# Ledger of designs, part 21: VH-VL binders against Probable ribose-5-phosphate isomerase 4, chloroplastic (RPI4)

Target 1, 266 residues: Probable ribose-5-phosphate isomerase 4, chloroplastic (RPI4), of Arabidopsis thaliana (Mouse-ear cress) (q9fi13)
Amino acid sequence: ASLSPEVSPLLRAAHHTVDNYVKSGMIIGLGSGEASDFAIRYLGQQLGSGSLHNVVGVPMSARSASEAAKYGIPLEYYRDGVQIDFAFHDADAVEENTLIAVIGRRRSSQEDDYILKQKSIVKVADEAVFMIKEEQYKAGLEGSIPVLVQSLNWLAIAEEIDDLYLGDAEVWRRASVENEGPLGGDFPIVTSDGHNILDVIFTTPIRSLADLATSLDKIDGVVDHGLIIKTRCTVVIAEETVVRSVTLQTSALEGGVRTYGQTLQK
Key: E = the ipSAE of ESMFold2; O = the ipSAE of OpenDDE; V2 = 0.75 times the mean of E and O plus 0.25 times the DockQ between their complexes.

## First folded at step 20 (VH-VL; framework fv_lerdelimumab)

Design P7 (from Y2 with heavy chain D54E; at its last look DockQ between E and O 0.68; V2 from the best seeds 0.00; counts 0 for: pae E 3.1 > 2)
Fold by ESMFold2, look of step 20:
Structure P7 (fold): chain C 266 residues (1-266), chain A 122 residues (1-122), chain B 109 residues (1-109)
Amino acid sequence: as target 1 above (266 residues)
Amino acid sequence: EVQLVESGGGVVQPGRSLRLSCAASGFTFSSYGMHWVRQAPGKGLEWVAVISYEGSKKYYADSVKGRFTISRDNSKNTLYLQMDSLRAEDTAVYYCARQEPFTWGYGYFDYWGQGTLVTVSS
Amino acid sequence: SSELTQDPAVSVALGQTVRITCQGDSLRSYYASWYQQKPGQAPVLVIYGQNNRPSGIPDRFSGSSSGNTASLTITGAQAEDEADYYCNSYDSSGNHLYVFGGGTKLTVL
C-alpha cells in the first residue's frame, strides 16, 4: 500500500522532495506555491532539529521569503554569481516527456512581480524539482502562457502574438484587478521592471512548448515568458496514492540530445 | 501556530451517545490525515480512528468499530467523532492528532490537542 | 499478534544515560515513533523514523532500531525528562491500524 495515504499528495510530494534532494551544506532556491510552502516548512523543521545543517535558502518571491523566515531558514539575496545547488518550485503545468514547465499563471497575490526571478533561480540552479498535481502533467497542454513584454509597445506585441496563433489562442493583458477584460483595464499589471504581462490563452492543445518558447523569444519586445526549459530537472507528480517522479537524462551534449525516463522514488 | 482544540466531552450513561469535535487552526487542515487517540485514566495510549485528508477513507480500532464514526468538515477545519452505544470501557481522555507524512513509513503524530474527558458511568 | 511491548518502568540517575525499548513484529517493516507524556499533559513527539528529531527536541534524545526492536536513548538525563514514553508503529497485520506500546514510566533520581 501507499506510504502515508491519509495525507494529501502535495504534502507527500513536498516531504519526498526535501528528503530526497536536500543535503546539508546546500544553497537552495525556495519556490512559491502550496507544495513549496509545505517543503519550506519541512526544511525549516529539519534545520531546527539538526537533521540538516548549513542550508541557506534563496527565496524566489516575497511569499517564499516569508515562509522561510517563519520557519527559521537562513536567507541569502539572489544576485549575479550566486551558486544555487538545488531549487524546488510549484509549476502550473509540465509538458510530458520534455519536462518543460509553465509558471506564472494568474494568482491573487503579488506574485506577478516575481516571474522573472523564479525563472532565473530555477535556471541557475544545478538541479531543479517541479512539484505538480497529476492533472497538470500531460502532453498537449492548454491554458495561459504568461509573457512579459515592454510596456511601451505592448499592443503591437500582443497583436503579433495574436496573429501568430490566430484561432488557437487569445491574448489578454493582465490587469491589476480581476475581470477587466482583454486590454487589462485602466490599471494593468506593471512589474517593478516596467513590464506588462500578456496571458496567451490557448484553447487548443499546444503542439510543442519548445517551439512556442522559440517563437516567443524571436518577437521584438518580448522580455521573457513563463516557459522553463531545464536540462537537469525532475518532476515530482502528486498522484492520489503514490508520489511519482520523472527525471530527464541528458547526454554529454547538453541541450542537444535528451534521454527521457521515469523514476518512482520512495 | 498549529492548534488542535477538542470539545464535547462529558458524563454520559452507558448506551448513550456523544459527539466530539476538534477545531484545527494554523495549518492547511484539508491536507492532513487526522486521528483520534484515547487514554483511560491511569492507562496508556490507545489508537481509535483515522480519517484521510479528503474524508473518504476511514479506519477504526476493533474495540470501537461499528459504534464510532469519524468524520471531518474541511470547510470548517473541524474533525468529529460520533460515539454511539457507549460503554464504561470507553471512559478516557480523547485526543485529536495530526498525521505528518514520513517518506519511508506511514507517518507520525506531530501535533496533539489537550484532550477532552469522556466519562461513561451509571 | 501485532503488539508493541515496552518495559513498564525504568529509573535513571540525573545526568546518566537510559535506554527505553519497544519490541514487536511490526517494527521489522515499519519505523517507530516515540512520544513523551508528562502528567496532565498531551503527548509530545520526540523521535520519528530511525533517528529523526522534530524541531525543539534536545540532542540528548536519540533513536535506533534493529530487527523487531526500536530504542529511545536519553543521554545525560535531566529532571524534566521524567515522563511516560510511548512507541507507536503501523500494524502490518491490520489495514491502516496504528499501535501504541504500553508505555514506560521514566523516573529521574
Scores: ipSAE 0.437, ipTM 0.760, lowest interface PAE 3.1, mean pLDDT 87
Fold by OpenDDE, look of step 20:
Structure P7 (fold): chain C 266 residues (1-266), chain A 122 residues (1-122), chain B 109 residues (1-109)
Amino acid sequence: as target 1 above (266 residues)
Amino acid sequence: EVQLVESGGGVVQPGRSLRLSCAASGFTFSSYGMHWVRQAPGKGLEWVAVISYEGSKKYYADSVKGRFTISRDNSKNTLYLQMDSLRAEDTAVYYCARQEPFTWGYGYFDYWGQGTLVTVSS
Amino acid sequence: SSELTQDPAVSVALGQTVRITCQGDSLRSYYASWYQQKPGQAPVLVIYGQNNRPSGIPDRFSGSSSGNTASLTITGAQAEDEADYYCNSYDSSGNHLYVFGGGTKLTVL
């Protein structure tokens, strides 16, 4: 039988994630987004019911912290050297096969300051899950790639990026208000670390996110970007009638050959 | 805190129509399927209808199919039940309930409103 | 449409254990959820899945399943446990339907 379509598929993905990956005694990176909200809530319920015990959350955003607190999950704030057993997070998109995730696409101004934290937590975690919808999992991704840059020389950096992807992408400095144009207007977003965010908006399919990440990292003044490469990573894909998972095998990466496992659960 | 508050109940004659509302708060309403469940006086619970999170899918109990219409306005966090061609046997307290999914393919009702009474009598 | 059957009434002495059983074909494939209803109040979820309790539900409530049956067990019944109890399950034989049992009135003696 098909899954019930009454509720958001992301809610199912969240349940799947918690049920399959969260164990008692774990320190968990708590992601940010709709699916993460569901996961946090479910996690809290499981703790309250006694199904899970002794779980501590490390929130990736103010949003996740708030949700965790709301549902009574003990929290530890992220710091250097923290050990995290598992992390889940909403991705904006995931590249098929490579499982490279895109995060940090503009959702709200409140999320802009947490891109680096989210990346750090996901990377430091022993294992990570990205939760997405079916349409967010594909080859040849399009859309915006967030790039954090030094604010002092943002224009020069933006021009360099624009030249690098001429014809394939447009570069916009992220503004605090909508429709301010590519320069970001008079009120550009400035992170707590003093960075601007450039949205590199691809209007053609990106051939390789890995190559893109590498190229962006080579640009002077680029601090980081919204691409996450995680070796022990599973993508939980929420569909209308099924939840499926795709896992990147770490052992295969070490050998230069990536093998992927896919599990379909109905 | 999750809250569901039903309204719109009252006394109506057979053949008339009535519209119930359920105001939701304390959660992302647009992410959850919502149900109507009714209970005749002194009787058990009876499932009535369900609407999907975006409202694209609706299902009804056979007893109300063709007469009742479930709908929702996610912008207003409100669930509705349009009841047409009401019958005496439709007399009941009507509850709205939120569906929480469990495992694969089904769910349970984790939150209920306090209900609104509908009386169909001549 | 599948049906769920419950005994209409059961009694338990204070501090004793009682089991309320629900039977139906849908229970072979799906877990039951259990709801407590006191007079003049809305139903309250007490058990879902194999043996999951929502927050705020006492640990004396537990759930089990076997074959085409599901059971709610109250270990150490309290006076406040006197209520009607309904089982519910998903019915895949039709549309996305849910079906309630007839309810069991629990009297605490």
Scores: ipSAE 0.190, ipTM 0.704, lowest interface PAE 2.1, mean pLDDT 90
ESMFold2 (binder alone), look of step 20: mean pLDDT 90; pTM 0.936

Design P8 (from Y2 with light chain L97P; at its last look DockQ between E and O 0.67; V2 from the best seeds 0.00; counts 0 for: pae E 2.4 > 2)
Fold by ESMFold2, look of step 20:
Structure P8 (fold): chain C 266 residues (1-266), chain A 122 residues (1-122), chain B 109 residues (1-109)
Amino acid sequence: as target 1 above (266 residues)
Amino acid sequence: EVQLVESGGGVVQPGRSLRLSCAASGFTFSSYGMHWVRQAPGKGLEWVAVISYDGSKKYYADSVKGRFTISRDNSKNTLYLQMDSLRAEDTAVYYCARQEPFTWGYGYFDYWGQGTLVTVSS
Amino acid sequence: SSELTQDPAVSVALGQTVRITCQGDSLRSYYASWYQQKPGQAPVLVIYGQNNRPSGIPDRFSGSSSGNTASLTITGAQAEDEADYYCNSYDSSGNHPYVFGGGTKLTVL
């Protein structure tokens, strides 16, 4: 069957995601980004028509909340203990085979405060979908990995990261405007929680996002980072003519051997 | 609110040219496929042409192929139909329509303009 | 190019059920979409896919398909349902053209 090749990939991915993963009665984490905006609009239309009912949204950002309000989606405030059946979100990149996602590359004051919330909602949801274009799904990812750090000792943290990845990455303190130098200029980003963001910018392929996440998690003063490891995760990939999905496979629990967060084989 | 407004219709002699415009607002125009559909007086709907979201692909009905050119300017949120070598049978109301995607098919036309009348007469 | 075939006219008594049909080879592979057009107005989408209804379309409108035939059903027809109805689908004989049926004029008695 054709999937409307005259429309953009992210619009197709958004429709596919709502049509295949959203059910009436769900509490849904509402992602942030272009594909998420399309998915929120389409979800709102399905609620207005009665094709879906009793769906409540938990927005990941001010952008998500604004889009949901625009299209009449009932909202619930994110808090500890909230049950979220499903979440969808735009990722900046996804590592092939592991489905580890990168978020937080898009520089915007409206989005910089929400990196932790976006990650928390995706991780707490029972299942998650990342919506991406084909070029965002690959092995050997490059580019920035955002790392949230305590502001008081950010330079020491940056030096520690730089030492680990010398020759492979540069570490820059995120600023309100790009190209402000590695110190972040006169007005570095400070989140509402008092954190700085370090952009760890890889110019060579990253060998393992899982190892990178482990290394970052061990550094004193790192609060969190933009790498999401999600056990029940699907990536919806829009190509020029088709939409496809990739999910982690799990062996039968009674007969298999598993490691945390990895694809399992029978 | 999604709006599509056609303009540029009028009375024209056979063999001459006319350019129609469709001004779009209320949605991300550059993500949608756009169509022209026409309706001769007292007749049914006839699909005329489509242009993809980025303008890279264009398709035409056989009745207009070689004479009509569909185009878009995404920076101005505007769809165009250049109609050359006009004939009497091209007399119709011309609608622009937005293609909404459908997971299991080729999509559908969820928003239409009110149309602009083109009359080709000697 | 292939056409989608519709009866040119059908009638229904107020409050009764009517079915408008659309036939064509393309409907074996692709769902139809259905458009309502009232005199002097632009078409309005009423059904797409198997039985998908856009926001604002009353639930008395439904769709179905079987083999090479698609149907639009109106249960409990009302006076405002009096209109022309067009089906549309992909023309399998072409490399991406669309095709409309000839239209069905619905009269509500």
Scores: ipSAE 0.527, ipTM 0.797, lowest interface PAE 2.4, mean pLDDT 87
Fold by OpenDDE, look of step 20:
Structure P8 (fold): chain C 266 residues (1-266), chain A 122 residues (1-122), chain B 109 residues (1-109)
Amino acid sequence: as target 1 above (266 residues)
Amino acid sequence: EVQLVESGGGVVQPGRSLRLSCAASGFTFSSYGMHWVRQAPGKGLEWVAVISYDGSKKYYADSVKGRFTISRDNSKNTLYLQMDSLRAEDTAVYYCARQEPFTWGYGYFDYWGQGTLVTVSS
Amino acid sequence: SSELTQDPAVSVALGQTVRITCQGDSLRSYYASWYQQKPGQAPVLVIYGQNNRPSGIPDRFSGSSSGNTASLTITGAQAEDEADYYCNSYDSSGNHPYVFGGGTKLTVL
């Protein structure tokens, strides 16, 4: 049976995520984005109703922290060594089959500071869920991949990336203002950690996000990027009348054969 | 805090038109399905109409099909019910209600307005 | 039939348990939600799904379902529980996709 199409698919995805993955007593990484806002709200409501109890949130951004506080979710701030049972987060895109997620595409200037934190929390969590729309789940992804680089040598790094993906991608330094050109103008975005963000904008389908991640990691001066490879990861896909979940099982990665389970949830 | 406030009710003659409004606040209005439910004096609740979050889908009770039009302006966080060709049997308190999704179903009405009275009388 | 049927009226003694039942074919496939309405007030959601309570609803309210029926149970009825109770469910026929039961008037004695 189909779900009611009267509500936003992302809202349904958020409810699905909380109801299927959140358990009482969990420490939860609280993602950032539209779906995460819904999930946080719903989580707070479930705590208030007594359906859930003794849940603590670890916010991935100021946005998520604010939402959690608004709905009375107890918070613990991220620190090294923290145990996180589960994390949910909005992804900008997810590669079909591999479930590699892209995060950090321009949403707001404030989100730029939290790319690293978001990756860290998702990775440290025992299990993670990415919430996306149907159109964000694709083979051969296109669009921008954010790359955090050292600000001192950003140009050299940008040139190297540009050369590496010549013909397939353009490299733009993220600017605080729009339309400043590929160099980012006079006011490039600088994260709180002192990094610039390069948007590697692919105009052709990316063959492999895994290969891309590996390649980027090898470049001197690259701090990190917006690609998340997570074992024990589920992608919750908000469709029109259903919520589809695709799960990457850890056991499949060890043998080189990745088997993915798909479950349609009502 | 989630709030729904209906307005536009009043006394109208049969065959006339009336437009109800429901002002929403305290939540992302554009993400929720919205409903109209009415209650005739001394009677039970009757579902009237629903509109999807983006306004692309609308459904009506048979009793109002062809006469009532549900719409919304997400930029104004407002739900509307245009009531044409009003009949005496349309006399009721009209409630707007928000549909909260349910993981294993079609959802439920978690928030209601206080209602606005529509009286159709000659 | 896409209709939901409720007893029009039930009574319960103060502190006792009462069950209000809703019956309909749609309940075989879909969960019910329950709404409390006091005179001159808007309906208030009290139970949804199998047995989910919204925040602020006392734990004496519970829900259940079986076959083509859904039930609202008040364990330890209080004076303030005197109200009309309506069940709601989805109707796949599309004519009344969110059909309400006829309502049950609960009197607390």
Scores: ipSAE 0.901, ipTM 0.948, lowest interface PAE 0.5, mean pLDDT 93
ESMFold2 (binder alone), look of step 20: mean pLDDT 90; pTM 0.928

Design P9 (from Y2 with light chain G49R Q50D N51S; at its last look DockQ between E and O 0.66; V2 from the best seeds 0.00; counts 0 for: pae E 5.2 > 2)
Fold by OpenDDE, look of step 20:
Structure P9 (fold): chain C 266 residues (1-266), chain A 122 residues (1-122), chain B 109 residues (1-109)
Amino acid sequence: as target 1 above (266 residues)
Amino acid sequence: EVQLVESGGGVVQPGRSLRLSCAASGFTFSSYGMHWVRQAPGKGLEWVAVISYDGSKKYYADSVKGRFTISRDNSKNTLYLQMDSLRAEDTAVYYCARQEPFTWGYGYFDYWGQGTLVTVSS
Amino acid sequence: SSELTQDPAVSVALGQTVRITCQGDSLRSYYASWYQQKPGQAPVLVIYRDSNRPSGIPDRFSGSSSGNTASLTITGAQAEDEADYYCNSYDSSGNHLYVFGGGTKLTVL
């Protein structure tokens, strides 16, 4: 039977995520984005009602921290060595089968500073969930891949990336103001760590995000990128009348086998 | 804080029309399904209508089908109920209510407005 | 359409326990929610998904379900608990409906 379509698919996905993966006593990485906002809210409500207890949140952004505080979720800030049982986060896109997630596509300037933190928290978590819409789950992804680079020689790095993906992608340095051209204008985004962000915008389907991640990692001056490869990862896909979950297990990485999660039913 | 405030109620003659409004605040209105529930004087609660978060889907109780129209303006965070061909039996306090979803796809009414009284009388 | 049936009225002595029951076929398949309504006020959610209590609702309120029934229990009834109580569930037998029980008037003696 189809689910009731009265509420936003992402709202349902958020509830699905919390209900299926969050347990009392967990330390949870709190993602950033629309779905994460809903998840944080719902998590707070569950704590308030007593359905959950003794849950601590590790926010991935100022946004998530603010939301968590608003709904009374105890917080622990991310630090090296922190144990995280579970994390949820909004992805911009997820590659079908591999479940490699793309994060950090330009949403707001405020989120740019948290790409590394988000990636770190997701990776350190024992289990992670990416929440996405149906159209964000695809084979042969297109669009922008954010790449954090050293600001000192950003141009050289950008040129190298541009050459590497010539014909398939354009490289743009992210600007504080939109429409400043590929060089990022006079006011490029600089993260708190002193990095520029290059948007590698693919106009053709990316054959393999895994290969792309590997290739980017080999470029001198590349600090990191917005691709997350996570074992024990589930993608919660918000569809019109269904919430679908696809899970990648470590043992299945070589074979590309995926399993579908179960939805809680009465 | 979530708030729902109904308005537009009043006294109207049978066969006439009335439009109710529900102003929502304190939450992402455009993400939630919204309902109308009514209560005749001295009677129980009766579900009237629901509209999806994006307004694409609408369902009605049989008692009001063809006469009532539920709608919403997400840019104004407002829910509406257009009531046409009003009957005496439509006399009730009309509540707007927010649907909190279940993981299983259906929901419950976690927030209610204070209601607005509609009286249909000759 | 499926109906939910409730006793129209029940009484409980102050400090005692009372159980309000709702019965209907829809309850076999769908979760029940309960709403409290005091005179001249809007309904307030007191139980959702059969047995969950919203924040702010006293712990003396509890819910359960079995078969085609759902129950609201007030353990240690207080004077302020005097109200009408309505059960609700989804009705899939006809159109897309959310059906309410007839309501139970609780008197605290």
Scores: ipSAE 0.773, ipTM 0.884, lowest interface PAE 0.7, mean pLDDT 92
Fold by ESMFold2, look of step 20:
Structure P9 (fold): chain C 266 residues (1-266), chain A 122 residues (1-122), chain B 109 residues (1-109)
Amino acid sequence: as target 1 above (266 residues)
Amino acid sequence: EVQLVESGGGVVQPGRSLRLSCAASGFTFSSYGMHWVRQAPGKGLEWVAVISYDGSKKYYADSVKGRFTISRDNSKNTLYLQMDSLRAEDTAVYYCARQEPFTWGYGYFDYWGQGTLVTVSS
Amino acid sequence: SSELTQDPAVSVALGQTVRITCQGDSLRSYYASWYQQKPGQAPVLVIYRDSNRPSGIPDRFSGSSSGNTASLTITGAQAEDEADYYCNSYDSSGNHLYVFGGGTKLTVL
């Protein structure tokens, strides 16, 4: 049975996310990307119609803020003391079973400045949903993992990462223009907080994103990276004919972090 | 913001052909299912056809199947209806409509064009 | 049957409540949407997903569904509510993926 097969999978995933996870009275982290844009628009419609009320958005980027303003969603700035009930965001990929998400792959220079903020808002939220395309939900992920590093020591950090993953990945400093080579050319990306971005580009399957995150966190001069480990997380997977979701739930009342997943469909 | 503008209507004789266009703006056209709905003078609304977001799936009402062809060009944000072997009963205002999905079921028509009149008479 | 049946006409006194109904087997399985059409104008969505009201539609419009019947209710009818009202639903049983009711002409007395 199909669920609105006349519309694109990401549009279906966005509607599913708003319909199933947003409630009146929530403070919601507003993600960035194509599915998030659809979700923000649909949320704005629901607020305008009165089907939802008293929802306030916390945007993850300038783009998210712009979309929310366009559709009349009241905004708050992210800061200490704001509680976020729920967040949705586009992920670039999600590892099966662990639901560890990859964010911050090269999309546009405007989004480079928001990788940390996006990760922070997702992690602070009580619950999170990642919306992804079907082909990006799998075990053995390949491709880029962005790593934010101190600018002063970026080359030494890049060499350390390169040595750690020799034969499996290449390390490139992200540049403001395409095809500047591994060093990032004359104009490498520097975030507003003064960080370079290293793209660790895996050409062989990554066996464990959790182990990768641990290894990156141990490197002196690594500020953060694009791997999100979120214990209360759902992945909404935009498949061609259906929307599928996999839920990772944990309870502190049960004595710690536990991982389990479910496939939910209509 | 969202706009749908039909064109290509006119007066034609039975058995002839006509092509309608619907120019879309203000939204990501390539993500939405698009429909044609018609209304004969003094009569009710009749669903005519749908095309999926990528153009891969097309469905028609029995009354037009085999004679009408729905198509889209996502690079031009344009929906088309090719109407062949026109009959007097095809006389109607033709509307294009955008499909908004919902989680259960298949959707509804949240934006409509103003319509273009097709008159089939001898 | 895959048809949606509406009464062709109903009347309501100004300021009173009216209910327009739509019946069909598809309504047991699929949401209804409702469209208002004033003379010489394109249809306008007034209710979707059985009971949701889009932005800009007055609060006096509401919708409900039970069994094979969907209803559009106008509480405190105004002169401007005179229009044709169409229900619509998905229908997977034939070659008609979407089916409109025959329409109901509302007259406000």
Scores: ipSAE 0.229, ipTM 0.699, lowest interface PAE 5.2, mean pLDDT 87
ESMFold2 (binder alone), look of step 20: mean pLDDT 91; pTM 0.939

